VHH binders against 1-(5-phosphoribosyl)-5-[(5-phosphoribosylamino)methylideneamino] imidazole-4-carboxamide isomerase 1 (hisA1). Designs and how they scored, part 21

Target 1, 247 residues: 1-(5-phosphoribosyl)-5-[(5-phosphoribosylamino)methylideneamino] imidazole-4-carboxamide isomerase 1 (hisA1), of Ruegeria sp. (q1ght0)
Amino acid sequence: MMIYPTMELLDGRCVTLDKGNLDAPMIWHVDPVETAKGFAEAGAEWMHLTDFNALQGDSSNQDLVEELIRTAGLPIQLGGGIRSREQAEFWIEKGVGRVVIGTMAAYDPAAVAELAKYYPDQVVLAVDVWQGQVMTEGWRKSGAWTPEAFVKAFGNAPFAGILVTDIDSDMSDLDAQLGLISGLAEQAHSPVIASGVVRSKDDISRLKYLPNISGALVGRALFNKTITLEEAMETAQPNPEPVAEFL
Below, E stands for the ipSAE of ESMFold2; O stands for the ipSAE of OpenDDE; V2 stands for 0.75 times the mean of E and O plus 0.25 times the DockQ between their complexes.

## First folded at step 10 (VHH; framework vhh_gocatamig_d2)

Design n3 (from t02 with N32D; at its last look DockQ between E and O 0.82; V2 from the best seeds 0.00; counts 0 for: pae E 4.5 > 2, unsure alone 62.8 < 65)
Fold by ESMFold2, look of step 10:
Structure n3 (fold): chain B 247 residues (1-247), chain A 119 residues (1-119)
Amino acid sequence: as target 1 above (247 residues)
Amino acid sequence: EVQLVESGGGLVQPGGSLTLSCAASGFTVSSDYLAWYRQAPGKKRELVAGITSGGSTVYMDSVKGRFTISRDNAKNSVYLQMNSLRAEDTAVYYCATYSQEGSKTFDYWGQGTLVTVSS
């Protein structure tokens, strides 16, 4: 199972939002570029990056995001404010490894499925869930989709991954989160990446043994030092396969 | 404790240049993020430019290519070079930083310096 060290940006700073509240972020006193380089140096194969300014239509972080893409030393999966094919293509042309698309996918699934076919291995579907419904527009608007119907709307579209976030994680227990993620993973035709569930090594251990869970985002737990990235990746490693004895 | 002192504001013609300075005092460490914000009458305060301890910068769209933020760690100071000024840049400009004491985050702001771009 792959660990995606996760960085969230607001006004050039690494942040964590409490219940999505942009007015009162937890600010981490770290340099974003040096932090991302640290993810690469620790051996992470991917990182996840969310641009909260871009979610608000604000391009203030754009040059910093371009710098991260260029210098972090590992491929980046980028989300936040990608609402059109043109915006997705902009980031792909800048060298981002994958674009993460949620709101556009909810409003025009056929267009996003087509985009995934045109850009193989470069499009991640975001499924952000609040109380059984897919949320859009920066988690402020309830959509018309259940998570199951939303994923089914894309058929066999070849997403690089399906990123599932239970936004209301503070109002649900881990078993409910894992039930949602596991249920979607059973019907998905693309690998599922879990978001918003990892608070400790135990959470990684539980995810590792679920079928069709290809990875997990780890953000807040890295920044508040509850777990190290090395510990997260070690915990996520698959068990060695048995090998034939040659005696 | 922490104090931020802006200077360099004034009246300038369109197309002109101005350098804002922000001197931080009360710090014993200059590793913090430093930023310039501005507020025009009747509008909300908005980020203009920021600089990280590592020297990475962010800029709002309307100032990219015209404004340059820089820092001098030895002097605990940040500067905003403003070129090709426009009437829309008229605002009170504030220097800001952030700190953490225990579990609480504190925002520190200067009192602001007025920039007026007009004939």
Scores: ipSAE 0.297, ipTM 0.677, lowest interface PAE 4.5, mean pLDDT 85
Fold by OpenDDE, look of step 10:
Structure n3 (fold): chain B 247 residues (1-247), chain A 119 residues (1-119)
Amino acid sequence: as target 1 above (247 residues)
Amino acid sequence: EVQLVESGGGLVQPGGSLTLSCAASGFTVSSDYLAWYRQAPGKKRELVAGITSGGSTVYMDSVKGRFTISRDNAKNSVYLQMNSLRAEDTAVYYCATYSQEGSKTFDYWGQGTLVTVSS
């Protein structure tokens, strides 16, 4: 399983939001660019980047994101406020590895499917789930989609991945979250990336054994030093098969 | 313990330039995020520019290309060079930094310096 070290930006700083609450961000006193470089140095193949300003229609972080794309040393999967083909293309042209599309996909699935076809392996479908519904607009609006129907609507669109976030889960019910993600993964035709479920090495271990999950985002746990990226990546590796001993 | 003191505000004509300075004490500038905010009369305080410990910058859209934030670690100071000033830039400008204690972040603000852009 692939680990996606995750960075979230607000006003040029690395942050973590509790349930998307922009009013009380947990701010990490680290340099975003140096942190991203650190991910690359640790051997990460991808990093996930969320721009919370962009999510609000604010381009304050744009230059920083461009700098990250240019200097991080690994491809970036970028989410936050990409709600049009033009916006997606803008970032693709800037050299971003992947764009994450959520809200637009809910409002215009045909357009997003077409975008995925036009830019194969560069579009990630975001599926944010709350109370059995796909959420849009930064988890502010409940959509008309069930997660299953939503994923199904795209058929065989060539998404680079499907990023699934269960935002309903009482953080205490990891099993429910994993169940949701695993269930969607079984129906998906694209690699599924688990979001919001990794708090410890144990979580990674559990995810590792679930079928059809290709990756997991690790954000808060890296910043609060609960786990190192190296540890996360190591934990995510398949275990060697036991060797039978013969008498 | 953490103190921020702004200076450099004043009256300037549209199209003019002004440089704001903020002297910081009580923390190591090189390790902290520094920012400039502004608050116009009747408006909410808003981020103008920020600079990370590594020198990465963020700007509000309306000041991009006109304002430049910089820091001098040796002087424990942050600056805001404001060019091509506009009437809408009129505000009290505040220097800000942040400190983290555990999972909590605390904001520290200066007293502010008034910038008035008027013909």
Scores: ipSAE 0.100, ipTM 0.598, lowest interface PAE 2.6, mean pLDDT 89
ESMFold2 (binder alone), look of step 10: mean pLDDT 77; pTM 0.774

Design n4 (from t02 with S31D; at its last look DockQ between E and O 0.82; V2 from the best seeds 0.00; counts 0 for: pae O 5.4 > 2)
Fold by ESMFold2, look of step 10:
Formats: sequence, C-alpha cells, structure tokens
Structure n4 (fold): chain B 247 residues (1-247), chain A 119 residues (1-119)
Amino acid sequence: as target 1 above (247 residues)
Amino acid sequence: EVQLVESGGGLVQPGGSLTLSCAASGFTVSDNYLAWYRQAPGKKRELVAGITSGGSTVYMDSVKGRFTISRDNAKNSVYLQMNSLRAEDTAVYYCATYSQEGSKTFDYWGQGTLVTVSS
C-alpha cells in the first residue's frame, strides 16, 4: 500500500482544515518547500498536494505550487480548482504528475472520462462524500450524485486513482469511513486511495488489510507528529506471505 | 509578546506607489511566515501577499507584478511595495503572522494601516 504524504496549502501555509472550514485553519509551523523536500528524502514515491486557495478560484499559491513541482524531488498529485481541460493541461505542462479532479467530474463526467483516456495515469478522480452525496466546489456544495452512481458514471475510464474522502464522519467514526471506502473500492475499476482516515500507525495497519485499497493520504498525523513518514511507509509494506505452515 | 506595527499607509492617486512597513517584535521574521491582508469596507479580509520562512512568496492574482513582499532581517521587518495602484486597492492593510503551540494556532494581527487610492 502506498503512502502519500499530504500537504494542504492556504495562503502559502501548510494547513489542516476541520471538515473543510477555511475560516479557522490549523496552521503548521513549517516551510512548504522544505517539508516537501523532506518527503522525498524520506523515500516517499508520491506526495499529494491540495491548493485550498485554488478551490476558491484564488490563484495566490500558483507560484508556490510551481516551485514545489520543480524542487520537491518527487512527483506531485495536485488538487484544487481544476475545473476545465485547459486548467488540467496547464498543470500537466508544468510537470505535475497527476491532476485531481472532483467538481468538473461531477458536472461533466463524460469530459473527465475523456481527459483520463487522453492522459492515461495522470488523472485522479476525487470522490468527496457528505451525508451520502458527492460534494463539489471544495466541499461547499452538495452535488446531485450518490458516491456509487458517481463512480459508476465513469465506467472503465483509466484513472490513475480514485481518491475517496468521507467528510461527514468525525475522526472517531473510523469504521464508517472504512466501510464507505471499502464499498466503493469493490465497485471501482481503478486503484482506490483512502483520504481522511489515517490518525495513527494502527489506522494504516487496518487499511492495509482491506481489499483493493492501493494507497492512503497521510497529512495531519505527519504534521502533528503522531507518526513519522518513515513509520507510515514501513507499516504500509505488504505482509510477507506465510511459508511452511506445518513447520 | 508578539507585536506587529504597520505603517506607511496614506492617500495616493491611481497609478501611484506606496510602501507599507511591518515592524515585528517578539519573534524573528526570517523564521516565520508573514503576510499582508487587506479589508475593504463591507468585504471579508483577503490575502494580498505572503512570504514563507524559506523566502517563497504568494500573491493574490490582481496584485501579481504590481506588489512585492520582502523582508529585512536586520530590521526585523516585512514590507509591501505597491506599484501601479488602482481604486480597488483601497483598503485597510494588515500585517499578520501566527504561532503554533502543539496542535493549536494563534494568529497575530497588527492594527492596520489605511491605503486610499483616489483622484
């Protein structure tokens, strides 16, 4: 299972939001560029980056995101405000490894499926769920989709991943979060990546044992130092297969 | 005690320039994020520009190429150079930073300096 160290930006700062609340972010006292370089130095194969200003139509972080793409030393999976083919192609041309698309996918699934076919292994579908509905516009607007119908609408489109977040469950409701993610993973034809569920090393162990979960985002737990990135990646390693059961 | 004191606001004509200063005390500007925010009458406070501890900068789209955030570590100060000013730049400008204690963030704001762009 792959660990995606996760950085979320607001006004050029690394943040964690409580259920998407932009008005009261937890702001981590770290430099974004040095932090991303640290992810590469620890041996992470990918990082996930969410631009909360871009989700609001605000391009304030654009130069910083371009700097991260150039200097972090690992491929970046970028989300936030990518609402057109032109915007997706802009970031691909800047060298981002993958674009994460949610709102555009909810409003025009055919266009996003076509984009995924045109850019294989470079498009990630975001499925952000609140009270049984797919949320759009940075978790500010309830869409017209159930999560199951949303995933089904894309058929066999070759997404690099399907990123699933249950934003209406609090951190203490892990079983409900895992149930949603696991259920969608059974239906999906692309790798499923879990978001918003890792609070500690034990959560990584639980995800590892679920079928069809290819990766997990780890953000808050890295910044609050509940777990190191090295520990997260080590815990996520596959269990060796049993040998010689009868010895 | 963390303190931020803005200065340099005033009345300026469209197309003019102004430099805002933010003198910091109680912390070192080079080790911290600092930003300029602004609030026009009846509007929510919005980011104008920020500078990270590593020196990376962010700018709202409407000010890119016109405004420059910088810092002077010897004076423990942060500046906003504002060129090609427009009427929509009229606002109270605030210098801001934050601190972290464990998993809690504490925001620090100056009292603000008024910038008025009018003919």
Scores: ipSAE 0.693, ipTM 0.889, lowest interface PAE 1.4, mean pLDDT 88
Fold by OpenDDE, look of step 10:
Structure n4 (fold): chain B 247 residues (1-247), chain A 119 residues (1-119)
Amino acid sequence: as target 1 above (247 residues)
Amino acid sequence: EVQLVESGGGLVQPGGSLTLSCAASGFTVSDNYLAWYRQAPGKKRELVAGITSGGSTVYMDSVKGRFTISRDNAKNSVYLQMNSLRAEDTAVYYCATYSQEGSKTFDYWGQGTLVTVSS
C-alpha cells in the first residue's frame, strides 16, 4: 500500500482541520516547502496537498502551491477548489501530478468523466461521505448521491484514483470507516485511496490487509509526530509470507 | 518575550507607495512564520501577506503584484512594500507570528499601524 504524506494549507501555513472546520485550524509550525521536500527525501512517491483557501475561492496560496510543484521533488496530488475544467487544466499545465475533483463531480459527473478521459492518470475522484451521502463544497453541503451511486455514475472513467473520506460524526468508529472505504473499493474500477483513517501505525497495518486499497493519506499523524513517514511507509509494506515448518 | 512593533503607516494618495516595517524581538524572524494582516473599519481581520521560515510567500488576491513581503534577518524585521495603493487598502495593518507548544498555537500581534489611502 502506498502512503501519501498529506499537507493541508491555510493562509500559507500547514494546518489540520477538525471536520473541515476552517474557524479553528490546528496550525503546524513548519515550512510547507521544506516539509514537502522532506517527504521526497523520505522516499514518498506522491504527496497529497489540500488548499483550503482555494476551497473558499481564494487563490492566496496559488504561488505557494506552484512553488511546491516546482521544488518539492515529488509529484503532487492537489485538491481544493478545482471546480472547472479550466481550473484543472491550469494546474495540470503547472506541472501538478494529479488534480482532485469533488464538488464538480457531484454537480457534473459527465464533465469530470470527460476530464479524466482527456487527462488519464491525472484526475482523482474525491468521495467525501457523511451519513451515507456524498458531501460537496468542502463538506458543507449534502449531495443527492450515495457513495455507491456516485462511484457507479462514472463507470470506467480512467481516474488515477478514488479518494474516499468518511467524515461521519462518529469518527471514532474506525471499523465503520474502514468498512465504508473497503466496500467502495470492492466496486471501484480505479485505485482507491483511503483518507482520514490513519492516526497510528496500527491503522496502517489494518488498511494494508484490506483488499483493493491502493493507498492511504497520512496527515495529522506526521505533523504531530505520532508516526514518521518512514515508519508509515515501512508499516504499509506487505508482510513476508509465513515460513512453513519442516517436519 | 515575543514582541512585534509595526511602523511606517500614514496617509498616502491613491497610486502611492508605502513600506511597513515590523521589528521583532524575542525570536528569530528567519526561523518563524511572519505575516501581515489588516483590518478595515467594520471589516474582519484578513491576511495580507505571509512569509514562512523557508522564505515562501503567500498573498491575498487583491494585493498580488502590488504588495511584497520580505524580511531582513540582520535587523530581525519583516517588511511590507505596498505599491499602487488603493482606497480599499485603508486599514490598520498588523504584524503577526505564532508559536507552537505541543498541539497549541499561540499568536503574537503587534500594536498595528494605520494606513490611510485617500486623495
Scores: ipSAE 0.023, ipTM 0.404, lowest interface PAE 5.4, mean pLDDT 90
ESMFold2 (binder alone), look of step 10: mean pLDDT 81; pTM 0.811

Design n5 (from t02 with S53H; at its last look DockQ between E and O 0.02; V2 from the best seeds 0.00; counts 0 for: pae E 8.4 > 2, placed apart)
Fold by OpenDDE, look of step 10:
Structure n5 (fold): chain B 247 residues (1-247), chain A 119 residues (1-119)
Amino acid sequence: as target 1 above (247 residues)
Amino acid sequence: EVQLVESGGGLVQPGGSLTLSCAASGFTVSSNYLAWYRQAPGKKRELVAGITHGGSTVYMDSVKGRFTISRDNAKNSVYLQMNSLRAEDTAVYYCATYSQEGSKTFDYWGQGTLVTVSS
């Protein structure tokens, strides 16, 4: 399983939001660019980047994101406020590895499917789930989609991945979260990336045994130093097959 | 104790320039995120510009190309160079930083400096 070290930006700072609450961000005293470089140095293949300003229609972080794309040393999977083909293309042209699309996908699935076809391996479908519904607009609006119907609507569109976040889950109920993600993964035709479920090494250990999960975002746990990226990556590696004893 | 003291505000004509200064104490400017915010009458406080530890910058859209945030380590100060000022730039400008203690973050603000852009 692939680990996606995750960075979230608000007003040029690394932050973590509790349930998407922009009013009370946890701010991390680190340099965003240096942190990203650190991910690359640790051997991460991808990093996930969320721009919370962009989610609000604010481009304050744009230059910083562009700098990250240029200097991080690893491809960036970028989410936040990408709600049009033009916006997606803008970032793709800037050299971003992948764009994450959620809201637009809910409102115009055909357009996003077409985008994925036009830019194979560069579009990630975000599936944010709350109370059995796909959420949009930064988890502020409940959509008309169930997660299953939403994923199914795209058929075999060539997404680079499907990023699944269970917002509704009792943060203490990891089993429920994993169940949701695993269930969607079984139906998906693209690699599924688990979001919001990794808080410890044990969570990674549990995830790596789930079928059809290709990756997991690790954000808060890295910043609060619960785990190192190296530890996370090591833990995510498959265990060797048991050796049978012969008489 | 962390302290921030702004200066440089005043009355300026549209199209004019002004440089705001923020003298920091209790921490080193090179080690902290620093930002300028502004609050116009009847409006919410908004980010104008920020500079990260490593020197990366962020700007609100309306000031891009006109405003420049910088810091002077020797003077332990941060600056906001404002060019091509507009009436809509009129506001009280605040210098800000934060400190992290464990899982808690504390914001620190200066007293603010008034910038009035008027003909």
Scores: ipSAE 0.484, ipTM 0.812, lowest interface PAE 1.3, mean pLDDT 92
Fold by ESMFold2, look of step 10:
Structure n5 (fold): chain B 247 residues (1-247), chain A 119 residues (1-119)
Amino acid sequence: as target 1 above (247 residues)
Amino acid sequence: EVQLVESGGGLVQPGGSLTLSCAASGFTVSSNYLAWYRQAPGKKRELVAGITHGGSTVYMDSVKGRFTISRDNAKNSVYLQMNSLRAEDTAVYYCATYSQEGSKTFDYWGQGTLVTVSS
């Protein structure tokens, strides 16, 4: 399965936000551009980038994000503050590889499906799950949505991926989280990417053997050096099956 | 500084009502998933109710029909109306948030407000 080294930006710096405290981020004393180039040098096929300022309506990272798109040396999937078709198209025109759509999917699911059709392989659907239910505007109008039913409602829209986050993950059983993600991966017509479940090499090993998981985000564990990106990617590689040839 | 401050806890008799408030500062709540959690002594913290940016709500089964979560984005606040209170509702109640956009792996938590339901 594919490893997405994950970078989170706040005020121009690589950060991890420990338990949702924007005023006390863990600041990684590394340059974002050089770090992204390091992801490419290590052989990552994609990186994930979250712009925390943009999530708060603050565009102060925009020049840095544009520089990352131009210079990192690998394609970027970008999340944070993309709330309209116009905003999604802005980033696509700047050369981002994929846009990650969360808020717009909650407000206007049909528009997100149409965007994915117009830009195949360039739109990632973010699905935030809480207590087994999708947290979107649409679930009120049609009753409670299971994550599986929500994903199916988009039909065969050609999402580049479906990024699944269990929003309550620190309060949930790990086996239940993996069961949810695996169930979505079995039923989705697009690749499923796990978010928020990798803290160490062992978590990658567990995800690797779940059927139909196409990838996982790895962020804090790379920056705190619990695992190197090379180790993460090696652990994620499928084991080859032996084949005997007699004819 | 991002801060969530709960208020409205106290001592109440069974069958009574309380309204919990959570005021946010350092961020706007309008784009956030907001939730109330509770923790009774010797138990794990459990989710009580949640509300999306668009006002969609979920509740744990034992409070459904008795508790109502609401948000007031203009006042940067989330509320929990607690009716028909039972002794089993005794706990410290925490306001919490998760950013609703993209893959965020962080939560903000308040310091909690104690609700005691006893005669």
Scores: ipSAE 0.013, ipTM 0.364, lowest interface PAE 8.4, mean pLDDT 80
ESMFold2 (binder alone), look of step 10: mean pLDDT 80; pTM 0.804

Design n6 (from t02 with D107E; at its last look DockQ between E and O 0.44; V2 from the best seeds 0.00; counts 0 for: pae O 8.3 > 2)
Fold by OpenDDE, look of step 10:
Structure n6 (fold): chain B 247 residues (1-247), chain A 119 residues (1-119)
Amino acid sequence: as target 1 above (247 residues)
Amino acid sequence: EVQLVESGGGLVQPGGSLTLSCAASGFTVSSNYLAWYRQAPGKKRELVAGITSGGSTVYMDSVKGRFTISRDNAKNSVYLQMNSLRAEDTAVYYCATYSQEGSKTFEYWGQGTLVTVSS
């Protein structure tokens, strides 16, 4: 399983939001560019980047994101406020590895499917789930889609991945979250990336045994030093097969 | 010890320009994120501009095109060039940085410098 070290940006700073609450961000006092470089140095193949300003229609982080794309040393999967083909193309042209699309996909699935076809392996479908519904607009609006129906609506669109976030995380029910993600993964025709479920090494260990999950985002746990990226990546590796003993 | 000292504030007319300076000590400005914040009377402190160690900049929307954050490594200082100042830019402006000490990160602030934009 692939680990996606995750960085979330607000006002040019690394942050973590509790349930998408922009009013009380947890600020990590680290340099975003150096942090991203650190991910690359640790051997990450991808990083996930969320721009919370962009999610709000604010382009304040644009230069920073462009610099990250240019200097991080690894491809970036970028999410936040990409709600049009033009916006997606803008970032693709800037050299972003992948664009994450959520809200637009809910409002105009056909357009996003077409975008995925036009840019194979560069579009990630975001599926944010709350109380059995797909959420849009930064988790502010409940959509008309069930997660299953939503994923199914795209058929065989060539997404680079499907990023599944269970927002309803009664943080206490990891099993429910994993069940949701695993269930969607079984139905998906694209690699599924688990979001919001990794808090410890144990979570990674559980995830790696689930079928059809290709990756997991690790954000908060890296920043609060609960786990190192190296540890996360190591933990995510398949265990060696037992060696049979011969009598 | 990390220290930040702001200067350059004052009274300016609308449409005028002002340059704020922040002298840093205890760290190198090229190695840290630096930012300018401001706090107007009765309002919350807000980010004005930031510059990463890599040189990337971030600006609040209301100051884009008018304000420029920069740093001088030789002087170990960060600057905020403010052009086309408006009454709403009136605030105490603060310089800030972050430092990693072991497993902990700390936030450092200057004492602030008052900018008053008034006719």
Scores: ipSAE 0.013, ipTM 0.277, lowest interface PAE 8.3, mean pLDDT 90
Fold by ESMFold2, look of step 10:
Structure n6 (fold): chain B 247 residues (1-247), chain A 119 residues (1-119)
Amino acid sequence: as target 1 above (247 residues)
Amino acid sequence: EVQLVESGGGLVQPGGSLTLSCAASGFTVSSNYLAWYRQAPGKKRELVAGITSGGSTVYMDSVKGRFTISRDNAKNSVYLQMNSLRAEDTAVYYCATYSQEGSKTFEYWGQGTLVTVSS
């Protein structure tokens, strides 16, 4: 399965937020551009990038995000504040590999399904889940959808991926999180990418054995050095093919 | 002990220019993100500009093209060149950085320097 090293930006800094809390970020003492280049040097095939300023309608990171797209050395899937076809097309024209769309998809599923058809392999659906409900507006508002109904609403739309985040770390356990993600992966017609579940190498091993999980985001664990990107990718490699049993 | 000291604020007419300076002590700026924030009376503090250790910059929309953040690692300083000043730019301007210990962030702020844009 594929590992997506994950970077989250606030005011030009690499951060980790607890449940999207912008008032108390953990700020990592690293340079975003050098960090992204490091992901490419380690051999990652993609990175995931979230722009928390853009989620708030604030374009302060725009030039930095454009710089990352040009210089990181690997394709980027970009989320945060992409609320219209025009905004999605802006980033695609700037050379982003994929756009990640959540809130717009919850409010206008038909428009996002059409966008995915027009831009094959470039649109990722974000499914952010809290207590069985799809969350919108940067996790501040519960939507009208269960996760299963939300994914079903898009039918066969050709998303590059479906990014599933279980944001209720205080009221869930790992088995429940993996059950939710696995259940959605069985129903989905697009590859499912797990988010918010990797804290250590063991979590990657557990995800690898689940059917239909195509990838996982790894963010905080890389920055706090619980696992190296090389270790994450090695752990995510498919098991060696079993030898034929002729007995 | 990390200390940041701003200077260069003052009264200026609309359309004028100012250069803000921030001198750092207790750390070397070369490995740090440095930023200017501002706070007008009755308003929330907001990012004006930031510069990464690698030299990448971020700017709030309303100042793009008018303000330039820069760093001088040899002088252990960060600057904000403010051109084409408008009344809306009136605020106390703060220099900021941070440090990290494990998973904890410690933010450092200067005392602020007042910029008043009026005729």
Scores: ipSAE 0.722, ipTM 0.894, lowest interface PAE 1.2, mean pLDDT 88
ESMFold2 (binder alone), look of step 10: mean pLDDT 82; pTM 0.820

